# Designs tried in a protein design chat: miniprotein binders against a7ua95r516to809. Part 29

Target 1, 294 residues: a7ua95r516to809
Amino acid sequence: ASLSLLSISDLVPDLQFIFFWMSNAIEILYFIQQKSPAYMQTIELMDDKAGSKESLLSATISANEEAMTILEEVIMYTFQQCVYYITKTLYVVLPGLLDCNPFGTEPSSEQCRRAAGVCVCAVCVMPEAVRRVVSVFQTTSDLLQQYQVHSEIQSQMFAYLFFFTNVSLFNQLIDKGPARGWFQRSRVLQIQASVKILLDWAKGAGHNHLAQKFFAKFCSTVTILASPPQQLSQMSWKALCAEHPSLKPVQLHRILTQYQLMAELGPLPIWQPSSEDEAYIYRTVDLLESFENH

## First folded at step 3 (miniprotein)

Design z2v3
Fold by OpenDDE base, second read of step 4:
Structure z2v3 (fold): chain B 294 residues (1-294), chain A 85 residues (1-85)
Amino acid sequence: as target 1 above (294 residues)
Amino acid sequence: DTSEELRQLIDALLEYAELLMEIAERLAREGNLELAFLLLEAAIVLMEYALKIAERLGDPDLIAEAERLLEEVRRLIEELERELS
């Protein structure tokens, strides 16, 4: 199937199978982890009859370690598969978020999964492009809850998905933004509003801290670009670095340079990088975020 | 293939459960019935999970093996209970 046609709904059957397995493996792992120490302690407290205790303890430890190792491998594998499928769907829908006009009345083309007919739920009232992104996260959340996946694994899943989303959106904005007109104030305000809807959803879903952490770079970029020229032109390089610590010097420099071009501002000495940062602003390799650094 | 990984996990769970049964039998012979029962209970839990997964996979051989082991462990429990009475 062409990547363009891949919806999260199409992957639900496969994801259900993977989530089922992941959940079961986690439950078994935790069962072993919780019960095995008690067994070992009981064996340790036994009378040492002719070395039988040591042999039994060793066998129990070995079996436990082996089982736990296999379960951990399965959990990692299933987790990776979930991430792989979900990120593929995100890859398809995320570009639409940057082009979205959340202030327009676009009819929702997709039926609400929660109700037949006209639904006025928070997801259904979202702009279509935002709704598509939120639908991926909501489906993921629903599946994790349905299969009662351990909360730590849920948090790791969302952490990665938010990371991926941030990297994808940031890289697209930095790389394609100038050419696509996404650095225009009106477009930036649209992007800011769209991201706010996503963040509000994440907050409502209980992932506020993760969302704030992992979207920091993209949000900082959008915040800078949304700033009025009169305000931003009064901020020094050092002040901007301090206010937006998630941005590397090269990234901040690129954003400011593109902002200057878009706003038709002359050279601003106040935005000149510090002598300490001057060497870093030319590290173009650090301009885009890597998907591997998570 | 996710199905193969699942089969491997089922096999691992069943093998671990069998080992717990063997350990339990040994403990019972040594007179530690309390720990033997605890290990047998753990074995049941593992076998039930294995069965659940096998059923989801639709693998009749793994289902049959899990069911066989569940019957075996239940028999062992009953035998040990009779020895206590």
Scores: ipSAE 0.022, ipTM 0.483, lowest interface PAE 3.5, mean pLDDT 85
Fold by ESMFold2-Fast, scan of step 3:
Structure z2v3 (fold): chain B 294 residues (1-294), chain A 85 residues (1-85)
Amino acid sequence: as target 1 above (294 residues)
Amino acid sequence: DTSEELRQLIDALLEYAELLMEIAERLAREGNLELAFLLLEAAIVLMEYALKIAERLGDPDLIAEAERLLEEVRRLIEELERELS
């Protein structure tokens, strides 16, 4: 197996073909669903000789179901292929979101420098790392629109992409955050600003509900880490669990421990888990989320 | 007209099945055999359904067209299987 670092632009020709095939399969499926009742009606209207009508109707229903089943398999396969290639690209660009500075303007993009000479544009104010992630989502949206893929499939696609992004960012932050310094307040505020740009894109694209649902864990994490020490120190463990139900007790405990350390709040534990949660925390080692959709 | 609706369904099924066959041939040449075989299986299922409807209508031209396309797909599958083994 050959693994390559690919930009979304490198995948566009291959993705265009896959979206084209998926769109055609969906159109065929809907056409069959629309026209098959007429075919079944011709059987209902036929003369019933020696009880053959019920047998023929059953055979027709079976053939119709086989046609719909194979088209659903084609749709599923092409959907999985699109998801595979898009998420593979996302995986490469997502870590950049945790390490970029949206508050400082870096003169690194030629497009940004050209635009600054004529007018201010989104490219000039958006960090390159955030732009790469947004570009993947925008290209996906453009392809779904170009091939007129039905809204239900579009929603399923972005649900999975947001799910994948949430898990990837959360796992990166929890696993590598302490070593990378990502729990330091200045870095957390940069991460929060970068994530807001991504969420604003999702809202503008009509996917606000999906973004709220599937980014919940990472958004809760960043919200807690960005909280002022005065505010967070006054909240009980129970109150934090209630406000952030997407976080497992062991995950919340890890986040709060890192927050206490980085905010230099002293050596005594501030947030005391419930007896049940404390027992779970001491028994559980696995902090990371699975990429398996549950 | 029920016969007109059924002819439209047959035409759509055969047209899309031919498209799937063309895409499958291109994918096979590019080395994506797994997807190629899936699309050829889909083409066969759609052509079989079209043949069944054409037989019910008693249209010899549509029956002949569906049978011809089914033979072409089966031949293509055999050619691709020979390349693999």
Scores: ipSAE 0.240, ipTM 0.704, lowest interface PAE 3.2, mean pLDDT 79

Design z2w1
Fold by ESMFold2-Fast, scan of step 3:
Structure z2w1 (fold): chain B 294 residues (1-294), chain A 85 residues (1-85)
Amino acid sequence: as target 1 above (294 residues)
Amino acid sequence: DTSEELRQLIDALLEYAELLMEIAERLAREGNLEEAFELLKRAIELMTEALDIARELGDPDLIAEALRLLAEVIRLILELERELS
């Protein structure tokens, strides 16, 4: 099992290499975009080269278009490679977040020393499983900063990493949660506390808006499952759909069914889908989220 | 003259960059992808310097040539990057 495990630290040399190429491609693209108009203007102002001006202009346009297209391909490819390696590492560490207990467990001095780049006191209250996930995000942030990657690309990177994390956690919880006991109230509260640590990291890193957007589905799920029975029983299906627009009808219905079962709220569903939503619940198999985005 | 000396410098920079690309291709065929990539980055730096000088001279032919060579080195980088994956 440990033989196939890779930590983010093991990938740093390879990631540095890829970020190196991405940063260089972005810099060259920026250079061409900023300076190319001046070159074109210079050609157009060359009256003493009237006979060859059209040929030079055409050649310059062609060369610029080819260079920009290739640089955009390099940026896209290196971005995809970074995403691939980082998400592969995340996939291995994310299930641990659903199993850890951030309550009543004092971290070892060993854990505090491992996160020297972050506030030492924060590490003292962070479970090892959560620390591993945070380390992936922190290392990514550090590499993007080290190689001076433009803020737009940084935002796109974290948008995708948060999207991937949300989908992975949601799918794990919905698919494996019943068998693992993750829908039990005590486990849900532990999961909620662990997720708050990730969201706090994102806020501190300047990615609060991205985290709010891309963690919406998993956060909605955990919020519903952590709700007191008295509060949740007072809400209609319509009200729940309105408060949790990120959840598909089939997903919301599954979550509420598990909640009703765990809270022992009787033999019949309290929450009845609208007639419109019933069609999706009975005719669709899209319970789990797709990792594909475009 | 200064302009002619600068044109000679641009030619030398681009020729050196092409040499680095040839060496990088050889290293890549031998499986030394990391060293190949370092040489290609060096080639890009030389091409960028040549491009800056060509721009100061206002010579569209030299600007076009530098950009064409830059496109070629980037194509090679894309090919080598695929070998890593």
Scores: ipSAE 0.000, ipTM 0.236, lowest interface PAE 13.3, mean pLDDT 74

Design z2w3
Fold by ESMFold2-Fast, scan of step 3:
Structure z2w3 (fold): chain B 294 residues (1-294), chain A 85 residues (1-85)
Amino acid sequence: as target 1 above (294 residues)
Amino acid sequence: DTSEELRQLIDALLEYAELLMEIAERLAREGNLEEAFELLKRAIELMTEALDIARELGDPELIVEALRLIVEVIRLIAELVRELS
């Protein structure tokens, strides 16, 4: 079967195994952390009749450190495998979010309203493309809950998933947007409504802070593109940089250039880059975001 | 009820844990990863019971032996997890 036909449901059995291993590795790690002090104290308090106390304490510390290191590697590996499979699925479904119309009626609307899950998160008609994205996040949340994964690791996973989604959507919009017509105001408003469905889901799932942090770049882009011409033309370059600090100068410049073309604001740039930023608006290497955080 | 009987109990617990590790390796090769992991978890529980008895005996050598065996079962878990790819 084609990779384009894969849904998150197809990966659930594989993900269940990985979450199972991750959850239990975490439990074993905590178990060792809780028991080790008592055993070390027993050795420290012993009568050193054989002169071996220091060697035995050293061996105990070494064994505990080795066990913790290996368990941390297992947790990291299983975490990375989970995000690999989940983000691979997200990458296939995310472009559809930029093409769908949440203001229109569509065949999936009746099925969505009968299905309890994703329908609860949408106040408008949820397009199938948005439903597919929400289903990936919901399935991830369900698996984390099913295997009782610690809240801190759950937060790290959603932080990465939101980071990945933000980068993917931003890069798709900037790179393919002109050819796809995505910078047209009507299309931008549709994209904004679709993104709101994702953000509303994140808020309902208790991840509002993470969503605000990791979607900042794409949200800034959509906010600028959805701005009325009268409002945006009154803002200086410095004001836009201050309001949208997540955007690099080259990114902001590209967005404003596309906006100017679509809004028929004339042939000359209205927004003048600051003298400090002028050298950076032509840094093509900084235009698209990297999926690697380093 | 003597120290010798408790040491024999520790030895039996550790041997049983090692047997569970061997069975877990075979189950993993057969594709039964969930049961393999449950046996490894049980092995850790047995080793922890042995640690608690060794602590009551005040025998630090047995404490170290049981901890090193726990490290071995954890290494086996890491190997099985890597094979999931």
Scores: ipSAE 0.390, ipTM 0.773, lowest interface PAE 2.4, mean pLDDT 81
Fold by OpenDDE base, second read of step 4:
Structure z2w3 (fold): chain B 294 residues (1-294), chain A 85 residues (1-85)
Amino acid sequence: as target 1 above (294 residues)
Amino acid sequence: DTSEELRQLIDALLEYAELLMEIAERLAREGNLEEAFELLKRAIELMTEALDIARELGDPELIVEALRLIVEVIRLIAELVRELS
C-alpha cells in the first residue's frame, strides 16, 4: 500500500541529505588523496634523526589509510542508500511503462503545469507512464549535478539504475507478458516506442553508451517480438543468437516459443536450438535475470 | 624565535579546529547537519594547515597530533552519516 504512493518527489528531501554527505565525503577523500603524496615526500626528505623518520612515516601512512577507509565506507553507504531509495521508486513506476500506449493522447504532466503555459519540453510531451520513469532518472541527474558529485560515481549510479530497470522490465515481460498480452504485435510496438523515448532521453542526458549496454537484453527481446513473422521465420536459431548475444539460449527459446504461439505459427525447424544449446534451453533458472549480477 | 611562534600558531589552529568539532557535534544533535558538516570541513582545513606548518618545522609530535585530529574529524563525519539512516 505505502509503496504505491511513493513518488520520487517525496524522496527528494531524504535524497538531498544523502547526496550532500556523499558529495562531501568524496571531496574530503579527494583532498586527502591529493595531499598524501606531498606529506610522504616531506617526511622522506626530513633528516633521519634517531629513527623518528620511519615511525613518523608509518604513522602518517596509517592515519591516511584509516581516513581513506572511513571515507570510502561513507561513500559506499550513501551510494547504496541513494540506489535503494531510487530503485524503490523505479519499482513502482516501471510496470506502467509496459502498459503504456505512447500513441494515445495522454494529458500533460502536472509538474510542468506550474508554468502558466503549455510546456513543450521533451518531458512534457512524453506519455505519463514514460514521464514518470524519466522523472526518476532526471531527478537523480539533477541531484547529482546540484551536489557536484564526481563523474565516476554518477556513471556508476546510472549504470546500476539502467541495469535495475532492464532486469525489472525484462523479467516482467518474460514472466507476465504472455498473460498480459504484451507479446501481441500491437502491444510490443507500444513498448518499443516507450523504450525508445526513454533511450532518447538517456542519449540527451549523455548516458547513451550506458543505456545501450544495460538495456541490450530488454531491447533485443522487444526487437524480436516486434519483428514481422515473415522476417523472423526466415532467421535461424544461430542467426538469432548471433544478432542478440545478450540473450541466453533459454531466454531466446522462451521468446520464440511465445512468439510462435501468438503468431499462430506451426513448428519452425529453423528455430530449433543447436545441439550445443539444447541442454541450456531447459535451464529455467537462467530464464529470469538476477538483480545480484551487477 | 620564529619556531616558537610557529608552534604557537599550530597549537592555536588545532585548538580552534577542536572547538569547531565541538560546535559541530552540538549542531548535529540539534539537527543542523549541514552547518555541522561545514564546520567539520573547516576543522579539517585548519588541521591540514597546522600539519603543513608542523612539517615545515620538522616537529614529529605536532605532525602526528594534527593527523590524529584529522582522522577524528573524519570518524565523526562517518558517525553522523550513519545516524542519519
Scores: ipSAE 0.392, ipTM 0.778, lowest interface PAE 1.4, mean pLDDT 89

Design z2w5
Fold by ESMFold2-Fast, scan of step 3:
Structure z2w5 (fold): chain B 294 residues (1-294), chain A 85 residues (1-85)
Amino acid sequence: as target 1 above (294 residues)
Amino acid sequence: DTSEELRQLIDALLEYAELLMEIAERLAREGNLEEAFELLKRAIELMTEALDIARELGDPDLFREALELFKEVIELVWELRRELS
C-alpha cells in the first residue's frame, strides 16, 4: 500500500467503498437467515402438482446455501480489508501514544472569554498523538454508523482493533521501552493517563466491555509499572500472577525486572517464580504477543 | 478480456432471470402454477450462477445487484402463496 494512504482521512473514500459492500452483504445475509425459513414453509404448504413444489423447494434450499456461503465469504473478505487498512494506520500512530505527555496546563485567560456573565473557555486539548489514535477509532465508528453495519459486526471490528492496539502497545513498550525511557516512573504515569483517554473514548462509544477485555494485558503492565515500590515489594510472585492473569510468566518477569532497574531503590525482594512457572520465564519466544488472534 | 466477458454474462443472467420472474407472475395470474414455479426455479438457478461469477470478479455493485434480485424472487414466491391459499 502507498505511504500517501497512511492517513485515516486519505483512506476514507476507499473505506467507504468497502463498508458499503460489507453492509449490503450483511443485510442480505440477515434477510436470508430471517425470511428463508418462512419462504420454505410457504413452498411446503403449496399444492404439489407434477413435482413443481419439490423442484422449487430443492432449488430454493440450494440457492440459499450457495448465497449464504458466498455472502459469508464476501463479509469475511471485506471485514479483513477494513481491518487491514485501519490497523496499518493504527500501527503508524500508536508509538506516539507512548511518547506523549497528557498532563497539560489549564487554558490561559486569553483562551477564555466572558459573555453575559458566563465564562466561555477553549476546549481542553488532548495530546496530538492521542488525538490521532482516537481519530482512527472515531472515523471507524462513524463509517460503521453511516453504512448501518449490523451491531454484531461493529463489535467484532472493535474487538479486533482493540486486540491489535493492545498487542502493538505491549510489544512496543516491552521491545523498545528500555531504550526510549518508557519504563521511567514519570513516563509510565503519562502512558497510563494516555491509555485512560482511549478507554474513556471506548466507554463513551459503547464499547467498554470490549475495551476492558482486550486491553487487559497492556493495562496490567502499566498498572504494575505505576505501582508504588512499598506496595509492589509486599506482593509475592503468586499474588502478582493472580492479580494479573493476562500476563505470561516471561512477560511478568520482564516487567518486574524493568521495574526494579528503574526504581533506583535500596534492596528490593527478588520476585521468585513459582515452581510451576520457573521454566516459562526463559521462554523468549513468548515475550512478544502475536498479531494473529488464534 | 475474460473479465469483460464475465460481466456481460452476469448482466445477461440477471436480465434473463428478471424476464422469467415476469412470465412466472403472468402465468400464476392465469392459473398456470406448475409452469410458473418451473420458471421461478430456473430464475433462482440463474441468480446463483450470477452471484458466484460476481464474487469471483470482486465487483461489489454487481454482487449487490444479483443479491437484491434473488431477494425479489423469494418475495415473489411468498406473494404467490398468499394469492393462491
Scores: ipSAE 0.012, ipTM 0.324, lowest interface PAE 9.0, mean pLDDT 76

## First folded at step 4 (miniprotein)

Design ab1
Fold by ESMFold2-Fast, scan of step 5:
Structure ab1 (fold): chain B 294 residues (1-294), chain A 95 residues (1-95)
Amino acid sequence: as target 1 above (294 residues)
Amino acid sequence: DTSEELRKRILELLIEALRLMAEAIRLAREGKKVEIEIRVEVDGKVYEIRIEVDPETGEIRVEVRVEGDPLLIEFAELLLEAVEKLIERLERELS
């Protein structure tokens, strides 16, 4: 029951209704915005012999503002409902991305044969868990296109979906990673490959800039964890902070601590926080990201 | 001035139509009788679009009463198009 309801295909009929009304509200808003100048011009061109023209103009402005405000509220409400249902589905499928092996997924024999003995396609073959995530994004894109939703609103939708995905993946990795073994080098490389598939999808869909912006924190985390021990050992705390500005001091310290444990770098700390950052490192409340924009 | 009053009322009618149509879809999904009433009154004249959907009989009734200037008629035609799309949606859900 819960599993079938959380499938993106099960939500399509409900999403179609919401997108239908959102699209209608957008079209009517656009119609009013296009027609409003004509009505304003009609009033302004009237002879003001009785001195009532200013009252007519003021009332027309008020009416147009009220109409636009109500339509914007309808659009915002339907947008929030779509986001709610889509992110609820994403929340269920995203953890699978951290626990899948794209290197173990074999391409078809035809693809391997065409590679002529060099199997570079293993990373490009989409694991089931990654396919489920991509299906959510693709279905969303298809519905936005089907109902001809304005490109700016489409961009806002994917901005939020990428934001949500980034926060969800980062929090899952930081909170549950140690117990799940996700900080092991082999698992980190698998996670990196899976994330690349999502980023490649976003690029192909025309959302590369949004993906780069909203995945920055999780990408920084995976980049650090995938770095060779020798490379990281040579970098100072200041250098790491400068290269990964999306990470808070407490988050960076946690990542480096886990890396040190898994990479067998010995008993001495390699990285030392600044005196100002040290106070923030001890605040566990700042470790995980909020799903609400600050 | 009736021209300004009519323009303001046209916008109000369109906004009310959108809110009522969204609610109608929700109620129809629950198998309830749906009545959509969009009404604007200016200088004693009534501008009204009324739609009733009975889920038990499948009957859809439409009543349109619109009088006024050419711009009001143009908006009434836009509302009729929106209503026709809503009827198609409701019939699909009820069938």
Scores: ipSAE 0.000, ipTM 0.233, lowest interface PAE 10.2, mean pLDDT 69
ESMFold2 (binder alone), alone request of step 4: mean pLDDT 63; pTM 0.446

Design ab2
Fold by ESMFold2-Fast, scan of step 5:
Structure ab2 (fold): chain B 294 residues (1-294), chain A 87 residues (1-87)
Amino acid sequence: as target 1 above (294 residues)
Amino acid sequence: SEELRKRILELLIEVLRLMAEAIRLAREGRTVTVRIEYDGRTYEVTVTTDPDTGRVTVTVTGDPLLIEFAELLLEAVEKLIERLERE
């Protein structure tokens, strides 16, 4: 009896309804905020007979304050609903991003169109899994544009969506990656290329700053896994932590440990933290385990 | 307070929905009157199409203490009409 989501397009009618009301509430709120000062000035300039001006001014202030509060609640509610539906869809499609191969494969003849003896084929085809994720972001952008939602609200929405995507991808890579072979160099390069497609889309959509900020943790993780093991083994723990400030020391240690175990390399020295580094790592792990129990 | 705010939020969404529907019906040639109650006072918004200009027009009647606030709401509704016409 559970609802299964097939694609973002299945939610578009519901999303259009919510975006419509959110946009209208934002516009009405802005309109009231713009008109209130001018209207209050108009009241101030009126002739006052038997205190009618003071009564009208007081009533207008009270009514405007209540209306603005209600509209702010509507905006918040509709924003949260949009985020809920969009992130629910993202959660379903994101795991595919870690398993796809974005490196060039020749397009099938079925993807070629022939007209008047001319054959037109896509030279480079985005993997279906990546296209599904991009489609969610593009549909969101299209709806925000269609309903002319203010750029600040658009930025807030994409900040949340990128944050959610980063956390989801990072958790899946760390928790499932070793068992699924995602830590192998070839798979890491595929993941890096897939993520680059998302980052390039974000840049094209005007959200480069948000993407850089909110994908930092996952990007650092992928960068480490794509780094030559020799380079990593020659760096001090302090230097490694300094290069990857978006990662907590315990997270960095976990990544490096798993990478060393899964690398298909000749005999290389196993990287080891100092006794001081080890004490710091263990203390940090204990704290995280404590927080995860509450 | 929180429960009251949720209830007011639901009422506001319903009012905006009714206004959008009233505007669409007025564009089809109907005259629609929407009753709005705010802060224990009632006023009515009449939405119709001007036969001479073909434009949707809105008129407010009701409690004197709400008329000034109703004018601000009416301007917001006129902006909603413009947005729906651009769809």
Scores: ipSAE 0.000, ipTM 0.208, lowest interface PAE 16.2, mean pLDDT 68
ESMFold2 (binder alone), alone request of step 4: mean pLDDT 62; pTM 0.415

Design ab3
Fold by ESMFold2-Fast, scan of step 5:
Structure ab3 (fold): chain B 294 residues (1-294), chain A 86 residues (1-86)
Amino acid sequence: as target 1 above (294 residues)
Amino acid sequence: SEELLELLIEALRLMAEAIRRAREGDEVEYTFTVTRDGKTYTFTIRVRRDGDRVEVEITIEGDPELIEFARLLAEAVRKLIERLLE
């Protein structure tokens, strides 16, 4: 089977097994952490020979440390495996989000009718490309809930998934966007609508704070590309950087420069940085985001 | 410890199998024996679903020096099985 055709549903049995291992290891670790202090106190309060009590305490500490180390290794390994498989599936479906048209549904005359002055029309359907991305997030949420994984671990997993999604979408938009037409206004509005569906899903799932934090760079980029050209041309470089703190100067410069080249927008106001601004821009050289630098 | 890792892996495997069968309505019983320094202890896990109730029994037999860690693990396993079957 080709990886480009792999569905999240195809991975569910394997993911269920890995989540099961992770959840159980976390619960056992938590149980040991909760019970250990009470047990240690019980040993210390025993009426026994000093040497015998100290030997028992030492043996218990050693045994608990060994168990906790093994459990931590299992938790780390299973967490890494879950993230690996989920992000691998996510990477395959993410480019489709940049190419889909969420505005492509027109109600047929059969589905749109007027009754007592009110127009009843067909309901818009989520684009398949967006649905595939949402399905990855929803399946992850379902598995975390099914295995009752601790809320802190759930937050950490979605933090990573949102971070990965943001970096992947940003890098693809910056690197391939001009060649694939993704910087054109009609495409930008489609991308904005698709991203809104993802953010709305995150809000509904209780992860609004994580989504706002980790999608900031991609959201800023889309916001700039969707902004009126006259507004951007009237802002100083300092003001532009202050309004988009998630973007590096060189990234912001690239976005604005490419935006000005859009024939679809008609005559654009000329945006021109000062010589000092240019020096500042060129002191930051990295255009793409690195998964390892963040 | 390699022996502790083996114990943990086996306990998690038995948990997975017990939960699967219990969800199917079966009564399940698993026995697991571990040997360390010439001393042994044995885990017996019994799970039964009775409509609105889940009954989990875990028995540990063997050398007293190994039983304390085994009891801690058994209590964690019992709680996990009960929680997942709820």
Scores: ipSAE 0.005, ipTM 0.190, lowest interface PAE 11.2, mean pLDDT 70
ESMFold2 (binder alone), alone request of step 4: mean pLDDT 64; pTM 0.505

Design ab4
Fold by ESMFold2-Fast, scan of step 5:
Structure ab4 (fold): chain B 294 residues (1-294), chain A 83 residues (1-83)
Amino acid sequence: as target 1 above (294 residues)
Amino acid sequence: DEELRKRILELFIEALRLAAEAIRRGETEVEVEFEVDGRRYRVRARRDPETGEVTVEVEGPPLLIEFAELLREAVEKLLERLR
């Protein structure tokens, strides 16, 4: 069975095993770090000869360092395995977010009925595609809390998941967006609303700072595409670059040229880079983002 | 019992550390055993002399070993990073 084809619920038992071992390794590492100074102090207070005491201290330091190295490798490996399993699931469900309509309503009619003196209208329904992505984040949060994983590790986990989500959505939009119609302004507004649901979830989960940081590139992209052409026509290339510092010049240029085509703005030189900026735009051969984080 | 579980895990990690140290010193096969609350656990590490591949096996009561599979795989990966 391919893990990338499974729902997050199908992965829970495997993730529980990994989180169990990660949590225990972290606790043991913390215990060694906390206890080591007291133990070395005990050795220092011994009435051994100086050479014997120094030898014992060196051996104890060596043993503790080796144990900590093994534990750190175990923690790193289990962390990477969790990230791998979770991001594989995210990669499968994320493209659906770009195709869903969060403004969809149940009836084809917008008729509003009166009930008990109030108007009862069609309600907005969270798209299933968005719910699938939120479910992955929520299940991860639940497992981290269930196994009492240290809050710093939880933050690192969501930093990476948000980074991965941002890169995946950005690359999907840039690479496949023109062919799929995702650069249409009306479609981009739907994407923006769907992303807002993810950002609202992150804020509710206590990860607002991480979400703001790691979703910056994709958020800048949809903000530009959702902007009225008239507003963009009033901005210089330099001003657009300054407004969207998370975008590389080549990425911004690509977005603006596709937007111009979709918005039928005509041959406007509004988004023309300077000679120096142009050199940097055309120096870059990689338009898409890497999933590697440095 | 949280405390008992931590004691078992601590000894298990120590056994893995000793096994890793022996393999790094050039031994091709090593076993480390420990006992907690009347239950015996064993860590066995082997290096294939032809390929240099390292295999780690863990043995013990099902309660711990069922969950130790991922830790075993993690240690196996760690030992393959030798030299």
Scores: ipSAE 0.000, ipTM 0.227, lowest interface PAE 12.2, mean pLDDT 70
ESMFold2 (binder alone), alone request of step 4: mean pLDDT 68; pTM 0.566

